# Ledger of designs, part 10: VH-VL binders against Uncharacterized protein YLR179C

Target 1, 201 residues: Uncharacterized protein YLR179C, of Saccharomyces cerevisiae (q06252)
Amino acid sequence: MSSAIVAKLNKEDIIKDTVKDLAFEILGELSVSYVDSDDIKLGNPMPMEATQAAPTIKFTPFDKSQLSAEDKLALLMTDPDAPSRTEHKWSEVCHYIITDIPVEYGPGGDIAISGKGVVRNNYIGPGPPKNSGYHRYVFFLCKQPKGADSSTFTKVENIISWGYGTPGAGAYDYIKENNLQLVGANYYMVENTTVDFNYDM

## First folded at step 22 (VH-VL)

Design u1 (from n1 with heavy chain D99E)
Fold by ESMFold2, fold request of step 25:
Structure u1 (fold): chain C 201 residues (1-201), chain A 120 residues (1-120), chain B 106 residues (1-106)
Amino acid sequence: as target 1 above (201 residues)
Amino acid sequence: QVQLVQSGAEVKKPGSSVKVSCKASGYTFTSYYMHWVRQAPGQGLEWIGAINPDSGNTAYNQKFQGRATITADKSTSTAYMELSSLRSEDTAVYYCAKEFYGLERGFDYWGQGTLVTVSS
Amino acid sequence: QIQLTQSPSSLSASVGDRVTITCSASSSVRYMYWYQQKPGKAPKAWIYYAYNRASGVPSRFSGSGSGTDYTLTISSLQPEDFATYYCQQYHRYPLTFGGGTKVEIK
């Protein structure tokens, strides 16, 4: 399953644009779901309205032996396409950071990601500009270094460029600076289809 | 760099109208709503209305419905707000403001403000 | 329309004090936005999405809250923080602002 996930990520340039030269090994399936929607399939379009509340996120390892009870996980969500796929002056936009997620298995053999750990940056739902096309909203699950003091992890104080001050900076820089190991990924696409000045759509 | 540059201060007689301009630069004008907000002397902020510069669609605070007209010119990246039947209580600083993105976003840039004084 | 009630309308505090400003919405909103305005100047974006500081906003400012109740906190008040602070909702049209909180340094 890892090769299929990597192939899909590469087809939409997720590897090129957001992972770059980070070493990684996909160790399982990262499930993202919203109210009124089934699980996110790799790369599917989502209605903007459906993504505004924080999603339920779970991880199902291919093999439980690849994570130990002492491991802690971090979840990252990023939009590399701000303000659009072809213009990057606001990119990447940080949408969610959770750290210190424990490796604890539920009855289905999955690990609950959402609702666990420490929220470092609260969820901000997708809000792509009108006429900017589809934006990729990318979730990365990482393994934290054993025994790491997460209070020393980079503080993301501005969602634009993850606060690094350089257009295009984001999840890559955070993963690298904090010695995180990428072990899972998923993404979906959203474009702004809202009707002008009509909250109800 | 994003800038919103508004037209200069105006002194008007009661019963007349005023048209304030807001020229945008440093971003794609048609991709973001433009809002108009006023502030009477010593008072708080009051939303007048907004326009989608791409579609020309507008929304107004009901208080200004029928008196305010918001327009945009794509070719000059300029938004306008016209207020008719002016009264002394319309004396205020009028601001344009750009939203960042999405339905539930705030305003990230404001114009410098245009003082409109209704003489009496 | 959604009414926003800010409290207090004004306050005086000493440099170094912790200051809190509240904004209560008449119905639930997803996020609250905050602006700082100094006399004679346009408002500036200060906090967006309830907790995110705009560029250049000092880390002593923080936003919090959800639903109907939101707070702007200044952890250690500085002389340059003299200003009026406004909350704003962008959940439902017409857009509305709180009445403002004027912060004065003793």
Scores: ipSAE 0.452, ipTM 0.772, lowest interface PAE 1.8, mean pLDDT 89
Fold by ESMFold2, fold request of step 25:
Structure u1 (fold): chain C 201 residues (1-201), chain A 120 residues (1-120), chain B 106 residues (1-106)
Amino acid sequence: as target 1 above (201 residues)
Amino acid sequence: QVQLVQSGAEVKKPGSSVKVSCKASGYTFTSYYMHWVRQAPGQGLEWIGAINPDSGNTAYNQKFQGRATITADKSTSTAYMELSSLRSEDTAVYYCAKEFYGLERGFDYWGQGTLVTVSS
Amino acid sequence: QIQLTQSPSSLSASVGDRVTITCSASSSVRYMYWYQQKPGKAPKAWIYYAYNRASGVPSRFSGSGSGTDYTLTISSLQPEDFATYYCQQYHRYPLTFGGGTKVEIK
C-alpha cells in the first residue's frame, strides 16, 4: 500500500516538486473526504465547489507500532501550482496547518486528524485561477519531534510561498525547519470551471 | 510585476458619458476578473461591477445596471468602464482592481485611480 | 446584499497604542478582506482571508473573526499607520465594503 502511494506521488511529480530531498516513510493511509463526496482517491479531480468547507481527515496506520501514544501529528495542505502547473511565482500556497494532533484510535482503527489538535492556519478552500488548468492540492501528515514545543513552530503569516518570500518555498521548508517527519500523503486536483458571477456558497 | 495603469482625469458635463481604461501587465489578463470601484470625494468605496476578460461576461451592482458598461479587450490586456447619463453625484475617483488568487477573492492590485469630475 | 458596518468610523490614538477596528456583516461570510488607504492614494491589500497579511504588511497588524464579526488590530500604532481602513466581503454579489475607519495619530 505504501508502494502504490509512493508510485503515484512520483508519477505526478509530488515528490519532485514538494517533498524534494526529505527523507520520508509512508506509515499509513491519509483519507480526505468532503460533505456529499466520495473520499479522495490519490489525484482524482474534484469540483471546486465541493472543496470549500474544511474536509474530514483521518489516518489509518499500516502498523500501529510505528506511532506511540506520546506522538503528536501535524497536517499540512499546500498548492505547489500557483498560479499554474507551469508558472510558480506564487508557489506554494498554504491552505491548512493543524499541529498537536493526538494519536488516538477510533473504532475503525483510524486516527481523527480534522477536529483535533491546534489549528495554526485556518482552512482555505481551493481556488485556482481561471484558465490555469488543474492544480494539485497536497496533504501531508507529519510526526512532530518527541517533546517539541509547537509554540516555537514557524508561523505562516502569508499564504503565498508560505510566507518565506521565495517562490517555490512551502511545505518542504516548514517540515525541515520544524523537524517534522513526513508519514502520510494524499492529493486531489481542482480546475476552476465555475460559472461567471453565478455564485451561491 | 503586476501593474494596472488607468487613463487620465476627465471633466464631463451632466448627461454625458465617460469611458475609463485600465491596462494590465505582469500577469495573465484572462485568468482573473477585473473589478471597478469608485470613491466620491471624502467618502467610502463602492463596487460598480466586474468582467471576466476571457468570456466577456459581466456582473453589475444593481445601482449602476443600465448606466455602467464594463468591457475588456484581451488582445491589449485592457479593461474599460463606461458610465452614461452622468450627474454631479458621479464625481469620484474610479479604480480598477484585480482579483487575488482563490475563491471569494479580495483584490490584490489596484489601478492608480481616474478622477472623473461632472460639472457644468 | 450583505451590509458591512465598521466601528468606529474614526479614531485618534497615540504612537504605541493598541488599535482595534471591527467589521460586522449583516449575514455570515466565509472570509473578510481589509484594505489600507492613505490620503490621495489607491487602496492597498492589507489582510486577506480574514487572517493573512498581504506582502509587506508589518506584523503589528493582525486580522481575526469569523461568521459575521471580524476585527483588524494594530498592536502598537506607528506614524505610518495613519490611514483609512476598509473591510470588504466577496461572499455574495454585489461586493460590498464597510464604511471605513479613519485612524489619526494624535
Scores: ipSAE 0.505, ipTM 0.805, lowest interface PAE 1.7, mean pLDDT 90
Fold by ESMFold2, fold request of step 25:
Structure u1 (fold): chain C 201 residues (1-201), chain A 120 residues (1-120), chain B 106 residues (1-106)
Amino acid sequence: as target 1 above (201 residues)
Amino acid sequence: QVQLVQSGAEVKKPGSSVKVSCKASGYTFTSYYMHWVRQAPGQGLEWIGAINPDSGNTAYNQKFQGRATITADKSTSTAYMELSSLRSEDTAVYYCAKEFYGLERGFDYWGQGTLVTVSS
Amino acid sequence: QIQLTQSPSSLSASVGDRVTITCSASSSVRYMYWYQQKPGKAPKAWIYYAYNRASGVPSRFSGSGSGTDYTLTISSLQPEDFATYYCQQYHRYPLTFGGGTKVEIK
């Protein structure tokens, strides 16, 4: 079932553009859901208005034995398509970072991701420019190095290029620099179709 | 490199009109709202209104409704703000500002400002 | 219309002091934005989305808050921080700014 997830990620160039040469093994399903919307199903379009409040995020491992009670998880959200899929001068845009998420299972065998851990970068909802087409909004779940001091993790102080100062830098660089292990992924697409000046919150 | 270059300072008499231009470069002009903000001498910032340069749709602070007219020319990447029936209290620096991304976003770039002085 | 009340309207502080500027909204807003304005110059983007420093903003500046109450903090005031700081909401039209906080270095 991990091969099916990898195949879907590869079809939309998620692997090529955002995972690159990171070692990874998808250990479960990362679910992302918004109020009054369908769950995110690997690459579905989402209306921009529905994504502005922080989502509920859960992880359901295929095999619980691959995570231990001492493990801590990190959740990353990135837009590799800024300002558009064909122009990357602002890529990647950092939208969310949570670290130190405990491995704690609910009755259904899922781990609550959102609402747990330490929020390092607050959620910023998708905001693609008008007329820029669909942007991919990619979520990565990572296992932190055992016993890691998360206070030493890279501080992302500017959302543009994750503050690295190099167009195209982002989640890959953060994962590599902090020795994180990629274990889950999901994504959706948003384009800006909002009505001018009458946007309801 | 994003730039917003405004037209030069203006001296106007009460009752006349002024039209300030804002030429944008370094980004896709039609993808972002353009805003107009003014600042009277020694005072704070006051939002006048905005335009979607793609559609031409506008929004105005009610205070300026009926006196302010905001337009955009896609072919020259230029926005305009015209203020009519000028009074001395309209003496201010007028700024254009580009919003950062689409929804509920702040302004990332400002024009250099255009001083409009209204005096007889 | 959402009104933003900044406090204080002005302050004088010494180099090295910790300075806190508050911005209170008349109703809840999702994000607060901050601008720095030097005398005779256009405002500059300073803090986006309540927390994120704009490019080139020194790390001594930080934003915080949510809902109706937001702050801009300078952890160790420097001479170049002399300016007026404005908060701004983009939650509801018309867009509004706080009245400004003028920071003077002693």
Scores: ipSAE 0.491, ipTM 0.788, lowest interface PAE 1.7, mean pLDDT 89
Fold by OpenDDE, fold request of step 25:
Structure u1 (fold): chain C 201 residues (1-201), chain A 120 residues (1-120), chain B 106 residues (1-106)
Amino acid sequence: as target 1 above (201 residues)
Amino acid sequence: QVQLVQSGAEVKKPGSSVKVSCKASGYTFTSYYMHWVRQAPGQGLEWIGAINPDSGNTAYNQKFQGRATITADKSTSTAYMELSSLRSEDTAVYYCAKEFYGLERGFDYWGQGTLVTVSS
Amino acid sequence: QIQLTQSPSSLSASVGDRVTITCSASSSVRYMYWYQQKPGKAPKAWIYYAYNRASGVPSRFSGSGSGTDYTLTISSLQPEDFATYYCQQYHRYPLTFGGGTKVEIK
């Protein structure tokens, strides 16, 4: 299960383009669902229009012993394909950051991500450039270091390259400099389907 | 780096037409709408219209409907704004502006502006 | 058309002062864009998505707000900050700008 997720991420060059050589272990399944849409399943295409409101996210560990009630989680969403899959001069684009998510198991054994913790960066729906093809929109779930104060974490106040000013910068730098541990991932694909001057904002 | 370079200042008579150009570089011209905004002397900013350089489709401020024509040449990555039936109140600096990344219709880059003076 | 009203239209402040500019929309907008403009120059992107700083914008600038009310704040005014600031909505066509707020040296 874990190996399957990692294999898929590698096949789609997500690891290469985001977290790079970061050591990590996938500890469960990161479920992402948008209203009135199919669940995200590691790379399925989604209509752009269906992804403009924040999704419902939950995490189901393979082994509950790996995440204790004392742990805090951080959720990251990024687009490494800015402005396109073949040109990354604005990569990565930050779309969502939540920190201090408590580890609270629901009846089904999942941990609610959405609606929990502190939203550091509000959700920004996918908006790939016109004619830029499909973009990968990647979710990373991370475990925060014990005793860490998330208010001291890096503040992303420019979504382009997460404010680092270097093309390709984003999740890797954020994870590393805040000592986060990547434990979950999912992603979907979106291309621009906007009708000219007729997008309902 | 992204650059928008506009044509030079124009002096026009009332009733005539003016066509301002905006040459874009440093990004995929056809992937972002190009907007036109003007600013009368000592006044604020006013949106004129926009074009999808890929399709050629346009949107206009109703105030300028029928009088402003926005076009684009993909081969030269150049957008144009033509304003006809010029009036003295059309005297302003005209800017082209590129849409920011994403679906939000803000502008991350602006041309240097083109002063259009309408006088008898 | 969504009207944007900036307040104040102008203000005088000293270096080091905290400056707050507001932008009120006639109807709810998703987010707000802010621009800085200096005399004889084109506007520059300053704040986008209501709270994100454009590249090169100092950390003393911040944006906030939701619905109809948005704010641009300068925590400690610097000499290079004296300029006119404009808000802009992109919620609905036609795109519209606030009337501008001129920040002048006291």
Scores: ipSAE 0.695, ipTM 0.883, lowest interface PAE 0.9, mean pLDDT 94

Design u1 (from n1 with heavy chain D99E)
Fold by OpenDDE, fold request of step 25:
Structure u1 (fold): chain C 201 residues (1-201), chain A 120 residues (1-120), chain B 106 residues (1-106)
Amino acid sequence: as target 1 above (201 residues)
Amino acid sequence: QVQLVQSGAEVKKPGSSVKVSCKASGYTFTSYYMHWVRQAPGQGLEWIGAINPDSGNTAYNQKFQGRATITADKSTSTAYMELSSLRSEDTAVYYCAKEFYGLERGFDYWGQGTLVTVSS
Amino acid sequence: QIQLTQSPSSLSASVGDRVTITCSASSSVRYMYWYQQKPGKAPKAWIYYAYNRASGVPSRFSGSGSGTDYTLTISSLQPEDFATYYCQQYHRYPLTFGGGTKVEIK
């Protein structure tokens, strides 16, 4: 399951465009669902209008021993396709950051992500420019370093390039400089469909 | 279950017009683009155009611009493709094909096809 | 328009063979699709967005590629796989198809 997730991320160039050469191990399934929509399943397209409210997110570890009650998690959401897949002058765009999510297992063995922790950056729904094609909207779940003070984490005040001022910057730098450990990922795709047909002949 | 049922085979003379219908069922007709594609005997596939059944907006292959007209009737969940000034080269099987509106872009369901034969 | 060139136009293979079909675009495309068509039948959706199998498509089928080069692979050809396969781009209007690849029994 872990290898399958990583393989999919690689095929979609998500690793290449976001976390790059970071060492990580996927420890479970990151479930993302929007109201009245299908669950996010590693790259399925979603209507833009269906993704404007914060989703319900859960994490199910493959092995519960990998996460203890003392651990804290951080959730990141990013768009590497800004303003498009072929032009990344605004990449990455930060869409969501939550830290200090407690590891609390529900009856089904999942950890609730949504509604927990401290929201650092409020949820921003997908809003790709018209005629810019599909954008990848990527969720990363990370384990925080033991004993870390989240108040010292990087503050993303500008969603463009996560405030780093360099095209392509975002999740990679945030994860590295805050010593986070990537343990889960999911993503979907959205295209601005407010216009029926965009001719490009 | 999604079904696209097309009208029957047509035999036409050069210079005439043909109108093929495609009745959709098993899904919300207005939620998906409907495309038209043709295939000459023993040849490949050629895109003609598409319509948003909800808005009525259309897109055409320039090759057929002015000669092909795609319409849709929401009340009957039926799409139409009319081709005028028919030529022998228009002899082909014509397909309607459903697409998820503005997202997947692929054609997940096809009609059974309508053979249009143009001959003197 | 974006021209799609499939290779080969036809091939003969045996059950169990690994089959590779390529689709080359005249310019870079992001949205590539594959369809399977059997004689006298309408095409069927096979691969969506380059890598995703359509509903009911066996796992022996896989799609890959990016930019101008895309590939459909059958890891182990089965009797029911003998058909013609078409690639299609939805990157730019007009939509275009490859010339098709007929997979025949050897």
Scores: ipSAE 0.176, ipTM 0.614, lowest interface PAE 1.5, mean pLDDT 93
Fold by OpenDDE, look of step 22:
Structure u1 (fold): chain C 201 residues (1-201), chain A 120 residues (1-120), chain B 106 residues (1-106)
Amino acid sequence: as target 1 above (201 residues)
Amino acid sequence: QVQLVQSGAEVKKPGSSVKVSCKASGYTFTSYYMHWVRQAPGQGLEWIGAINPDSGNTAYNQKFQGRATITADKSTSTAYMELSSLRSEDTAVYYCAKEFYGLERGFDYWGQGTLVTVSS
Amino acid sequence: QIQLTQSPSSLSASVGDRVTITCSASSSVRYMYWYQQKPGKAPKAWIYYAYNRASGVPSRFSGSGSGTDYTLTISSLQPEDFATYYCQQYHRYPLTFGGGTKVEIK
């Protein structure tokens, strides 16, 4: 399962373009669902208008022993395709950051991600430029360092390149700077092909 | 770098029409909506409408529906705003504005503005 | 249409002062933007998506808010900050702006 997820991410060059050479181990399935839509399946296309409200997110570990009740999680959402897959002047664009998500298992054995923790960066729905092709919108779930104070984490006050000022900067830098451990990932694709001026923002 | 260069100031009589141009450069013209916003002297900003330069589709503030016509020429990367049946209250600086890079939200670049004076 | 009400319409402040400008929407808005405009000049993008500083915007500027209430704050007013600030919503057409807040030197 872990290898399958990683393989999919690699196939879409997500690892190459975002977390790069970071060592990580996928510890479970990161479920992402938008209202009135099916769950995101690694790379499925989504209508832009269906992704403008914050999604429901949950995490199901392959092995519950890998995450203890003392652990805290952080969720990242990023777009490496800004302004396009081939032009990354503004990559990555930060779309969502939540920290201090508690590890609390629900009846189904999943951990609720959305609605928990501290929202550091409010959700921003996809808005790729027209005629820029599909953009990858990637979710990363990370384990925070034990005893870490998330209030000291890097402040992303400019979503362009996550405020680092360097094209291509984003999730990698944030994860590294804050000693996060990538443990989950999901992503979907959005292309701006909606009817002009007719979608609900 | 992104530049929006607008046509020069206009002086018009009531009932006439004015057409303001906005030449865009430094980005893919057809990938972002171009908006038009005006500002009467000493007043705030008012959205007129927008165009998808690629498709030519437009959206208008209903206040200007029927009087404002926004067009775009892809070959020259130029957007136009024509306002007909001009009135004195149409006296304003008219701006073209490009939507935000990578997000297609808000306006990241503005033209320098075109003063249109409607005087009897 | 969504009406945006800025408060105050104008204010006088001194260099070093903390300045707070509010923008109230008649209905909930997901996307709020702020622009800075100086006399005789076009508006400049200042804050996008409520809290993100545009390129070149000093760190003393911050944006916050959600739903119907948004705020632009200048932690320590500088000489170059005297201008008029506008909020704008891109939630629903027609797009609308606040009435503006003129920040004047005391």
Scores: ipSAE 0.504, ipTM 0.830, lowest interface PAE 1.4, mean pLDDT 93

Design u6 (from n1 with light chain Y51S)
Fold by ESMFold2, look of step 23:
Structure u6 (fold): chain C 201 residues (1-201), chain A 120 residues (1-120), chain B 106 residues (1-106)
Amino acid sequence: as target 1 above (201 residues)
Amino acid sequence: QVQLVQSGAEVKKPGSSVKVSCKASGYTFTSYYMHWVRQAPGQGLEWIGAINPDSGNTAYNQKFQGRATITADKSTSTAYMELSSLRSEDTAVYYCAKDFYGLERGFDYWGQGTLVTVSS
Amino acid sequence: QIQLTQSPSSLSASVGDRVTITCSASSSVRYMYWYQQKPGKAPKAWIYYASNRASGVPSRFSGSGSGTDYTLTISSLQPEDFATYYCQQYHRYPLTFGGGTKVEIK
């Protein structure tokens, strides 16, 4: 289970480009779904218009003992491909940050991620530039340090390079700076498919 | 280093036309819409229209439909806005502005503006 | 067309004051954009996606709101903040701007 997820992430350069040398272990399945669309399946393409409202996000641990009831989770969403896969002057773009998500299980053994916790950065739907190809939109679920004061977590005040001021900075820097433990990941791909000046939307 | 550099100020007579240029640099010209916005003296901002420089497709505020013509030259990364049948109420500063990142885009960079004065 | 109504149209304030500017849309929009303009200069991107500061915008500026009601707040006004602020929607063509709010020195 976990080996297949990690192999896919490595094959698609998610780890190289966004997490780099940070040690981690995937502890479950991070589910991302949008209204009237198929669930995210590790790197599938998604229509841009389907991703504009915040998704439903859930986490299903492989084993419930992997997280305690006292743990708090953080969700990160990032685009490492801004303005494109070959040009990174805006990378990474921060699309979503939720902290202080409680570990509370629903009937299916899943933890509700979306709609819980504290939204630090509001959801911004994918919006890759025209003619920039597919962008990867990567979700990371992290465990917060035990007893951490999340009010001291890095404030991301500019989505470009997560406000660090260095092209390519993003999720890695945030995870490392705030001592987060990466436990889940998923991603999808979006390209700009808008019809010019659509008047019927 | 995104730059939008516009042509110089114009003084025009009623009934004539003006064509303002906007030279873009520091980004991929064909990946973003280019917009034109005007501001009459002491007044607010008014959207004229936009172009997709890649396709050549345009959209106009209906107020300017039939009088405004927006074009782009991909080879020089230059957008143009021509306004015909000028009258005194067309006296304004005309700006070009580029889209920002996203489906519903704001404008992240603006040209310096071109004053067009219609008198006599 | 979506009409944007800014309030107030102008205000006088002192350095250190808290300033709140409102922008009401005639129908729901997904995001609101804000621009700062100083006399004789082009507008500058200020707030995008309702609540994100553009590069170089001081943290005393914040944007909030959703649907039809949006605000721009300056928590402690500084001398360089005296300008006109415009809201803009990009939800539906034609794109429209609010009428502007001029923030003046008291």
Scores: ipSAE 0.503, ipTM 0.801, lowest interface PAE 1.6, mean pLDDT 89
Fold by OpenDDE, look of step 23:
Structure u6 (fold): chain C 201 residues (1-201), chain A 120 residues (1-120), chain B 106 residues (1-106)
Amino acid sequence: as target 1 above (201 residues)
Amino acid sequence: QVQLVQSGAEVKKPGSSVKVSCKASGYTFTSYYMHWVRQAPGQGLEWIGAINPDSGNTAYNQKFQGRATITADKSTSTAYMELSSLRSEDTAVYYCAKDFYGLERGFDYWGQGTLVTVSS
Amino acid sequence: QIQLTQSPSSLSASVGDRVTITCSASSSVRYMYWYQQKPGKAPKAWIYYASNRASGVPSRFSGSGSGTDYTLTISSLQPEDFATYYCQQYHRYPLTFGGGTKVEIK
């Protein structure tokens, strides 16, 4: 399961364009769902209008022994395709950051991600430039260092390149600077081709 | 770099029309909405309307519905705002403003403004 | 339309002061923006998506808020910060701006 997820991410150049040479091991399945939509499944296209409200996110470890009740998780959402897949002057764009997510298992054996922890960066729905092609919207779930104070984590106060000022900067830098351990990932794709003054944001 | 360059100041009589232009450069003109905003002397900002330069579709503030016409020329990357039946209260600086990061996500660049003076 | 009420409409402050400007919406908005405008100049993008500084905006500026209540804060006012600030909602048409907050030197 882990290898399958990583293979898919690699196939879509997500690793290359975001976390790069970062060493990581996928420890479970990161489920992302929007209201009145099917669950996100590693690269399915989504209509832009369906993704404007924050999604419901949960994590199901392959092995529960890999996460303890004392662990805290961080959720990242990023767009490496800004303003497009071929023009990355804004890449990456930060769309969501949650930290201090507790490891609490629900009745189904999953850990609730959304609605938990501290929202560091509010959710921003996909809004790719019109006719800029598909954008990958990537979710990364990370394990925080033991005893870490998330209030000392990097402040992302500019979503463009996550405030690092370098095109292509984002998730990799944030993960490295804050000693996070990437343990889960998912993504979907959105293009802006049909919306034209006719939907409520 | 992104630039929005507007046409020069206008002096108009009541009842006449004015057409202000906004030439865009430094980005893909058709990929972002272009908005028009005005500001009367010493007053705040007021949204007039917007256009999708690709489709030509427009949205208007109802206050200006039927009196404001926003158009765009893709070949010249130029947006226009025409306001008819001018009255003294239309005296203002008119701005074009570009959408940021796709669709309907704020204005990242503004034109330098065009003063339109309506007087007898 | 969504009404945006800024408070205060004007304030006098000194260099080094902490300045707080609020923007209250008549209904919940997903996306709030702030602009800085100096006399005789066009507005400049200042904060987008409620809490993100535009390019070139100093770190002393911060934005926060959600729903109906948003805030622009200047941690330590500098001479170049004296200007008028406007909030703007991009949630529903027609787009609307706050009345502005003029930050003047005391």
Scores: ipSAE 0.214, ipTM 0.727, lowest interface PAE 2.8, mean pLDDT 92

